# Designs tried in a protein design chat: VH-VL binders against c7peq0. Part 63

Target 1, 252 residues: c7peq0
Amino acid sequence: MHNKIYNSFIDRKAKGIKSFAVLIDPDKVNPADIADLAAKCTAAKVDYIFLGGSLVITNHLDECVQQFKTLCDIPVVLFPGSPSQVSRYADALLYLSVISGRNPELLIGQHVLSAPAVKKSGLEVISTGYVLIDGGAPTTVSYISNTTPIPSDKDDIAMCTAMAGEMLGMKVVFMDAGSGARKPITESMISRVASQVSAPIIVGGGIRDAEKAYLNCKAGADIIVVGNAIEKETSLIKEMADAVHAAAPVLK
Short names: E, the ipSAE of ESMFold2; O, the ipSAE of OpenDDE; V2, 0.75 times the mean of E and O plus 0.25 times the DockQ between their complexes.

## First folded at step 22 (VH-VL; framework fv_inotuzumab)

Design q1 (at its last look DockQ between E and O 0.79; V2 from the best seeds 0.00; counts 0 for: pae E 3.7 > 2)
Fold by OpenDDE, look of step 22:
Structure q1 (fold): chain C 252 residues (1-252), chain A 120 residues (1-120), chain B 112 residues (1-112)
Amino acid sequence: as target 1 above (252 residues)
Amino acid sequence: EVQLVQSGAEVKKPGASVKVSCKASGYTFTSYYIHWVRQAPGQGLEWIGYINPEGGRTTYDRKFQGRVTMTADTSTSTVYMELSSLRSEDTAVYYCARSRYDSSGYFDYWGQGTLVTVSS
Amino acid sequence: DVQVTQSPSSLSASVGDRVTITCRSSQSLLHSSGKTYLSWYLHKPGKAPQLLIYEVSNRFSGVPDRFSGSGSGTDFTLTISSLQPEDFATYYCQQYTHFPWTFGQGTKVEIK
């Protein structure tokens, strides 16, 4: 059970299948909207629900996870702003190390502190190299992490960073422009990273339309994560999901 | 002593709504979840949902989404469960039950139950 | 959802008897944390259900030691070592390893 979600990442990648994940902040989501959101995600065949907030304001994580687990059969993956944000009811936890930065606390410090709670939760833990890319404006992630993002035009730095993460044993690479990013990650950067990394590549931040989602997939992204755009317009879920799923090669 | 005391039996027509109350006492009201579980005649126990009295956030089983509404009144330490568009299959004894705030998953204290009968 | 099935559905016993009730789940209730989340309840008509056992074998506060729980994986047992007059009731098991939580159909313990 400890590798079910990761194995799904690997299996889908191996088959060239692209995945769409909806990002939901437990602290921002209106409980009244969760049922509708879950229904739309199900109808759109969303592959994953990512739950995570950048701030630990309230403890609604368990409730939110349980709501989605009750309302749909979509795997729920924790994408926490802090390693301590865990729920035993989730299907997996992306254990994020901010490898684009040089903050020891985000590399290992917070992990040491959260490790007992994470272990106790029994969650599938997916070691994730988090690569923060400049989205054109300070984001909550950049502020909270207190790290300098990789410039958006420095493909080689992103590539080397991702390579290092993989070589250090991280199982997934998450490239993120951050919540509220003005500029999403470029296809060139994604392609450069994908050319050197075998691990599943998750891409998020600033994706506002189906075309961008599709192009990122074609560039080498395995999983597309969208939050803000969907929060503003839930009708985009279907459109984006379809685009992502269409990016997969036809299996003969 | 922890107690959950529910309102009395209800008889309703199909299509109507019923609202059952559960008054909590003997503990800090906002520190525990209140769940609702029902048992139809000859059937097992069925979980309906729960409410966090602190803030009033609710989680419902998908089966009851759109028909159930749970609310909490902190001033009276009372939780309410309203079920609308009643059907004959909604005939059951409805229980409120307490669980720990940490979502431990077991119910340490229960109400006495409220019989809701839906008949033409 | 995880199905939980109790056996037997009913039984007759006398005061002083050893009573055993079984609960079987459709999936393992062993959580990846190492814990197994199964509880037992006693329920009398017109009364509030009462928690007896949680996490397979832990007696709830005030529960007599004649009640004991055991088991692992998918098979669990509630044992009453010496049945008392107040123990005639319906017993339910409940799993809370998997969401949503689910209950057994109940075992009615009747007087012989």
Scores: ipSAE 0.634, ipTM 0.855, lowest interface PAE 1.1, mean pLDDT 93
Fold by ESMFold2, look of step 22:
Structure q1 (fold): chain C 252 residues (1-252), chain A 120 residues (1-120), chain B 112 residues (1-112)
Amino acid sequence: as target 1 above (252 residues)
Amino acid sequence: EVQLVQSGAEVKKPGASVKVSCKASGYTFTSYYIHWVRQAPGQGLEWIGYINPEGGRTTYDRKFQGRVTMTADTSTSTVYMELSSLRSEDTAVYYCARSRYDSSGYFDYWGQGTLVTVSS
Amino acid sequence: DVQVTQSPSSLSASVGDRVTITCRSSQSLLHSSGKTYLSWYLHKPGKAPQLLIYEVSNRFSGVPDRFSGSGSGTDFTLTISSLQPEDFATYYCQQYTHFPWTFGQGTKVEIK
């Protein structure tokens, strides 16, 4: 099968090249602002647009995919709050299992229900082990998942969770402090997870400035995803993209 | 019978705007996208964009961003397309057309077309 | 943007003739779902365009059996098995596998 987006994650990780993703929540974004946002992402050389969030209050994801596809050439990767949210024109789907939690519906239950529609969609499906980390406040993900996040200072628990996910067949590990997090994931925790898994590591939640994005990359994150800070101030897109890209070798 | 009935021909000067209407009947208005497609003299068809009448959400082709605005009035089952900053190259027949939400991309029923002429 | 090109641009034919129009895409129209998204339209002067075929070969409701579509990958064909007086028109192919959606330049079928 064609694994174009996943292979880009793998190829960039192998070269030590870090990626910046902008997360856009279809439920929160003002449609009038999407054109400006797409232009800023293009100018900053953003590597991926992630569409999705934790809330399942609207189903206009397909319309947002088409808006970004007409406005820029950046790959659009679905990061759904529900696995049944698909679009024929998206480039890939992060098929998330909340492996940090003990809710069977978010581990596999909803996937059983959505799998026929996901297969019929033709999307590239990227199995993703989603690891929720305590960000200092209750988050939409914490509420919807009915799970307790891994404590922010329990590096070994996060490490073992990611290791188990990889051994069970997850292609990607997504460490997330959650939308609305007060504190981002520590560099110590990122480093310990990165030391034990070969899978690409996505890190998000609570990242508010370019220095933290850079330091997360140095700690071993492969893909930095930022949503909330960008929603508040789109001028940060270039600063953060530059910082993420500067964490990689200059030559290639 | 599904019908899309458009407003009449318009003649405009460069720099003006034009607003074309498309009145839908014979189906549930808020269950289908309405697209706009144009054909300049001697040229093929060009997709402009669409509106979702349910919430008024729009998607425009890159070439028309900033110049086109589409709106819907669910009480009259009518969509409008407004094209601003008109140029002579905008002279064309403008069609509205509908598509299904779950199968967007082909257009099952079309309006009769509205000729817009832009000349000094 | 994915370009689709029709051939011929114009043709002359008589009632009863078999007419074949081709459409060639600059990229494969086979979607990873296994489906191919190509449609054909008929347009007569002064009238609304009419959908003939969707998904390569599916006839739209009310379209006569003399219209058929075929093809795969980058090459597609519309066939009119026995041309009728009402079939003199311009025909367009349209791809909707890739966004944005694009149309062929048209093929005019004229009476000989």
Scores: ipSAE 0.411, ipTM 0.766, lowest interface PAE 3.7, mean pLDDT 88
ESMFold2 (binder alone), look of step 22: mean pLDDT 92; pTM 0.932

Design q2 (at its last look DockQ between E and O 0.76; V2 from the best seeds 0.00; counts 0 for: pae E 4.6 > 2)
Fold by OpenDDE, look of step 22:
Structure q2 (fold): chain C 252 residues (1-252), chain A 120 residues (1-120), chain B 112 residues (1-112)
Amino acid sequence: as target 1 above (252 residues)
Amino acid sequence: EVQLVQSGAEVKKPGASVKVSCKASGYTFTSYYIHWVRQAPGQGLEWIGYINPEGGRDTYARKFQGRVTMTADTSTSTVYMELSSLRSEDTAVYYCARSRYDSSGYFDYWGQGTLVTVSS
Amino acid sequence: DVQVTQSPSSLSASVGDRVTITCRSSQSLLHSSGKTYLSWYLHKPGKAPQLLIYEVSNRFSGVPDRFSGSGSGTDFTLTISSLQPEDFATYYCQQYTHFPWTFGQGTKVEIK
C-alpha cells in the first residue's frame, strides 16, 4: 500500500505545520452545496476533506468522493463511522479502532468483517487509534459505538490510552468529542497526550470558533477537524483554517 | 435488450443552451449510472459527468461545472443533459452511456450519439 | 489528468489480417488493488459505441473471441486475430483507474 497521506501527516508534523480538515457527512451534505463548499475549502487552503457518516443509510459515498475530487485538489480522507464505508476513489482511509472503549467489535470485530472490502478498494489504510472523549452529552458516535467515553477531565487516562494505541502500532491518534459535542477537548488533555505520543494527533468535536482551533494546535494537535460548526456557517472555514495555519512556527 | 436512445441533432448559437435526452430501456433504470461523453471533431472522447437516476445525484467534470445540468426522469426512464453558455468548442457528438453502480468506470452500453453544432 | 494515446491513428488492413492497436497511458494504470482498469470500444459512424474489452483482457458479453486485450502498466494492446468485414471501425481505449476517466484519440481501421 502507498502511504502518501500518512507521509503528509508525518512530514507536516515534523515541520510543525498544523493542518485543518473539514468533515463532511456524505448522507447529509446537499449535492447542490458541494460546489460552494469545495470552493470555500480551496480558497481557505483547507488541507484535508474528511468524509464520514455515522450511519450507512445511502450508497452515496463514491458519488460524494468523486464530486470533491472533480471540484478541488484537496486530499479526501475517509473517516467512516463503520470500517465498511470505503471508496476506491478516496485518497486514504482512517481505519479506526475505538481504543477508549472496551467493545471488541469496535476494537477488531468490525475490522475483520470489513478487511476484504478495504483490501479490495486499494485505499491507503491508516491505522488510527480513536479516542472518544466525553463531550458533555451523548453524541451519535457514543450511541453507535455503545462505549463509554473518557471523562473530559481525565487527562491521564487519555494519555495512557493514546500511548497504548501508539505502542500497538496505530499510526495516528484521533481524539474526538463527537459530533455535536457540547464541550470540546481541553487544551490540557491535548497537551498531556501530545507530550507522550509521537504519532500525529487529530482533534475533533465541539470546535466552534477559530480561537479554540488555534489553542488546540498550540496545545499539540496536528490536525483539527471541524464539521458541525461549518455546516451551520460555512464562513467559518476560512477563519478556522487561517487560525490553524497561523499556529505553525515560523520556518527559518 | 439494453438500449439507450438519444434525441436528434441540434444547431445552436453561441451563448445558447442545449438539452439532449437519453431514453433507457431493457433494464432497471435506477440500478445503473448514466454518463455523458462527448467527442469533438478530430479529438478523443471526453467525459462530462454522470447522474445516478436513483435520487438524481449528479457528478460533473471540473471543466463543465456551472454549465452542465443532468436530470433523470424515472417515470420515462430518461436522462437529460443540458449544457448552457455554448461555445464553438462545444461542437461535438454527445453520447450517453451506462455504467454499473458498483463499478463506475467502464461503459457497457452507449447511445447512438447526438451532434450538437454551435455556430454563429 | 491521465493522458491516453493510441497508435496508430489509422491503419489499412484486409479481411483475414491480424490487427494490433496500442494504447499508452501517461501513468501506470495498475491500481493499488492489483487490478488494471483499461477498456476497449468499437465505434462505427452513426452507431452506438460498443464495449469490447474491460479490465485489460476480459471480453464483454457477445464479443467474438477474435478480439483480445493484453498489457500492463502503461502499455496495452487490442488484437484482432482475423479481421472480419464488420470490424472496420474506429477503436478507442479508455482508462478508469484514475479519476477522471479518459480516452484515447481513436484508431481507425480501414479497408486496404
Scores: ipSAE 0.487, ipTM 0.817, lowest interface PAE 1.6, mean pLDDT 93
Fold by ESMFold2, look of step 22:
Structure q2 (fold): chain C 252 residues (1-252), chain A 120 residues (1-120), chain B 112 residues (1-112)
Amino acid sequence: as target 1 above (252 residues)
Amino acid sequence: EVQLVQSGAEVKKPGASVKVSCKASGYTFTSYYIHWVRQAPGQGLEWIGYINPEGGRDTYARKFQGRVTMTADTSTSTVYMELSSLRSEDTAVYYCARSRYDSSGYFDYWGQGTLVTVSS
Amino acid sequence: DVQVTQSPSSLSASVGDRVTITCRSSQSLLHSSGKTYLSWYLHKPGKAPQLLIYEVSNRFSGVPDRFSGSGSGTDFTLTISSLQPEDFATYYCQQYTHFPWTFGQGTKVEIK
């Protein structure tokens, strides 16, 4: 079973089925609340758990992976703040390069250092073109990356960036406004990127309600990831998941 | 020498709870996981869960969710496992066991076992 | 959960005999990293279990050379080259390639 998670992205995209991922930051989640969170994700039929965030400063990753694996059957995909943070028991790793920026350490530098450990981990490695979009204010990712996000109204820059990433071998495009973004990525930008790439498109950052999640899917996003809004209100998990799943085509 | 010393046998009625202790010595208590594993009469070994004594983070097998709680007291180098809502099938010998923080999943040192009998 | 099944359930042997215990997994224990995570334990009633072998073939500290482990994929073997009086016990294999970790049902080695 190679590429099981990546193949699920492709198979669902081919069927027009949209996916909902819940982003959980090990540094921000209260360990006592993980069981309740896993139960809510299961009940809502969440498709993926993304573990990580723009800044992860503790090394609790392995324990968090094991907690979710014992609490539910939802695939656990690593989205770490550093590509060197891995867990043998996770299902896959988003091995992301910040292709929207010009910081050599986030483009390839950290990957050179982490590659031996990532290879030895045995994880499914999913090459991911990470495209930072301006979310209306500095975010943790934009500050830490020391690069300028793509302006929110420059659809063609985002489109060309994603196209280049795909042509250079990225399997997935991840468009993100960043944790703590004031505004989400526009549907216009998502649509322009989706018109030019075949790769699965993940969209995150600043998504605060089910309607925006639904509209992003209609614009061409394949996977919606939400973290911040759910941290504040876990009851949103079901509403968001339902909206994302309802964006799939109607079979007749 | 690494040692894990457990509390003595317990007899409980159905519906009660039991708290078993595991006192560690001979190593840095907060540098290893403590697991609990049980063996019912005539059965093999069954993993229950573990606790990280440093941060108190715990993980339980799905079968035991909601019935088991683990705590660690770093001042006495002791881990406790409490199993509630006891049933007759919980009659078993309960072992604590140590593993490395890399979550390798093998158990290098074990306690002597604690027999818990659930009878009415 | 990945099941691990031992055979035989019990065996009778004399001191000095060569003893072989088999452990079969319901799924391959070969991790994509190239490592295989299987351990063996010795257990006597009323005593703490003792780790013998980890990662298929590595003897734990203080374990005599007469104990050896081998195997790959789904099939694994513990061999005791010359059985000693202290070796009459129940032996368990345990997989830790897949989470959650699971044990075999045990093999009791008895004196003839």
Scores: ipSAE 0.339, ipTM 0.738, lowest interface PAE 4.6, mean pLDDT 88
ESMFold2 (binder alone), look of step 22: mean pLDDT 92; pTM 0.928

Design q3 (at its last look DockQ between E and O 0.83; V2 from the best seeds 0.00; counts 0 for: pae E 3.5 > 2)
Fold by ESMFold2, look of step 22:
Structure q3 (fold): chain C 252 residues (1-252), chain A 120 residues (1-120), chain B 112 residues (1-112)
Amino acid sequence: as target 1 above (252 residues)
Amino acid sequence: EVQLVQSGAEVKKPGASVKVSCKASGYTFTSYYIHWVRQAPGQGLEWIGYINPEGGRTTYARKFQGRVTMTADTSTSTVYMELSSLRSEDTAVYYCARSYRDSSGYFDYWGQGTLVTVSS
Amino acid sequence: DVQVTQSPSSLSASVGDRVTITCRSSQSLLHSSGKTYLSWYLHKPGKAPQLLIYEVSNRFSGVPDRFSGSGSGTDFTLTISSLQPEDFATYYCQQYTHFPWTFGQGTKVEIK
């Protein structure tokens, strides 16, 4: 119906139930491995598949969505990297604004270009404040020129950014250390943000083991998303999902 | 004019495999998906899966996972479907069919069909 | 999987008759975009199936205007306004709102 996926975020947060999402980039995952990946996600009771990234071939996104729909029953949520990343077969779309940056194209410009196609798709659209945190790795000149991540020790900047995003109408906050991050987001920063927003908080980037996933949940993350570590070692799916699901409810 | 021409009928024993071809002409081969659909005697049509000829990516129906393999040869504009571990219930006419790559989901042009008979 | 069921399974008719075939879906075929994705095919033994109608009511290129489609939600109809000798065949509906795509079991239209 309306807001089915967003309501699941809200309902689970209200119950203190933590969620685990596996992030898959169709251009980076080996197509031959998707069946095994879907089976592992099902066995581990993964709560969401986040699907998206840069596409090389037109309709790669549709193909991946359809493969997961034939291989498992896990909700598929689009995580778009470009305006063309729309599939009517998906369950929802995270419509990301990079609110941590000062680049107007990442704040609203790409959305202006994509909005007609997004509306036509009929997808559930989830407005998402994307907060990029410095992950400890050097970035290229191209990256620095685009946006500057929030420094990993500036908890109050991350907190104010998320607060502003929520007040401007963002339904979800997505804190991300970035692909290939050497350091995950600190539990201190997660706690500071969680203390000031009621929106569901997604945390990702640099999470390499189950203990960190668990501690991030204890700090106030609602949804843990992992992509890079699982791409390299799919056996981690069950360990991380179990840790996330074992986290104690947080009373509100 | 768009044409899909399939290989001839085959008779197989249980446990064997079969490979059916579908040669496309009259359009840009890599611009459309090729689907496979079968019809068992006295039954309706059943979707098996599709291949994107550009890059060879495939999607198979859940029922056929692990038994079906589809490949494409862009140099000959030909798609192949191989079904393994055959059983008598796999006796059917197998059709290839074309669809738009925008995932419209209807099949505008079909092949003539290939009868595959599985008998002991 | 979403099931689509046709009625009747077969019928007998004469040239010139008006023929109607019903297709019923186990779930609504109305997509959240406002579109409904239901197609109809004609099939004669030994020949390739032919697309007649897509998106409920749009005739495919070259399809005579005696073929029309209608319906909404879960209930759909193919109508042949004046049956011609070449129209004796089996007809299939197909839904493509929900993945995976599924077909009806077919309706055979025979000479009376």
Scores: ipSAE 0.419, ipTM 0.765, lowest interface PAE 3.5, mean pLDDT 88
Fold by OpenDDE, look of step 22:
Structure q3 (fold): chain C 252 residues (1-252), chain A 120 residues (1-120), chain B 112 residues (1-112)
Amino acid sequence: as target 1 above (252 residues)
Amino acid sequence: EVQLVQSGAEVKKPGASVKVSCKASGYTFTSYYIHWVRQAPGQGLEWIGYINPEGGRTTYARKFQGRVTMTADTSTSTVYMELSSLRSEDTAVYYCARSYRDSSGYFDYWGQGTLVTVSS
Amino acid sequence: DVQVTQSPSSLSASVGDRVTITCRSSQSLLHSSGKTYLSWYLHKPGKAPQLLIYEVSNRFSGVPDRFSGSGSGTDFTLTISSLQPEDFATYYCQQYTHFPWTFGQGTKVEIK
């Protein structure tokens, strides 16, 4: 009962289906634009709505989740900057441990503090190894977390990090170049990680076009997450979604 | 004492718009959500949406998207619901109701209701 | 959306009678948190509805002891142990486990 979203990840992965997720910051999204955004996501057959921000200032998480729930049938997955950002109305929570860093607070400290609230919410909790990759610009995540990202050219470090996360029991690996990343994660890095990890791999940060989304899928990404590019140009939702969906192998 | 007082009955023609008000008193206006619920004749209650008076953020049911607009005036502690492109099926008693900001989902205080009749 | 159906739609009773109203949902209202989100309201014509019960069995502030709620899963009951003159009204149940929130069609309690 508590693994519906996770099961969807693993089932789709097993079938070679690639998924597209739209990332929305509850504090940044204009309520007036949500209806249009939801409609576009529905039309593009977006697979997941990821809701999350590095800073939750206005506490509009519940409202934002409910808005999307009224507007579309797309699963809403919380992608919080802090483990304490929860809403019982969401479909799941990516419970992120920043395994690329060595900040104990982001490894387990914040989780200990948020655990009661998360449990109380009743949300499906998906243990997620969060792997921050250098995107060529300081990200909110790096600044807030005071963690050093993995260099973009160090595929082996990323691989070993993801492997460790999986071996520690994390169910999902999230490779992220961060919001506003100048450089998306390379295909080589994705391939290297994918070759050693069986868990679903989510890739985000700096993806600006359909081609990159497609190539990342071909490299081994199971879920592509896009935020900033879509915020600037909503017309990209359809293009990117189509590209991601086209990246699935033809099941014979 | 917490009170929600609504505006009076309205009669409208199809295609017109109606704006109903709900004045809140007896509590901190911005600390609670105001919801709108309607009841058509012989039907159950139907949730329309809600507004956070703090900031004016709104959440509407899918059925009413594009036709309903909720607004809040903090200076008068009043919430408004405007429904446009009225149809005969919009004939109902409309209620405002208060809920906690945690979006708990139940309504602890209600307005007295506003009858809106849509007829040609 | 989750459908909520009340039974009966109407009933006649006398002062002092025990009254039972049932609410049935199309899906279980048990939330993964372990809580069940079901509320009851009393409504008199021309007046504001009043909250009676929340979370199946918790009486709202000021609600008399003669009102009680029970149930689990998909079946819920509001009981008035001894009907008083002021209790003649329409009663509604409401689920708020599943979004969007939905209401029963109401049960009218009339004087016999």
Scores: ipSAE 0.772, ipTM 0.891, lowest interface PAE 0.8, mean pLDDT 94
ESMFold2 (binder alone), look of step 22: mean pLDDT 92; pTM 0.927

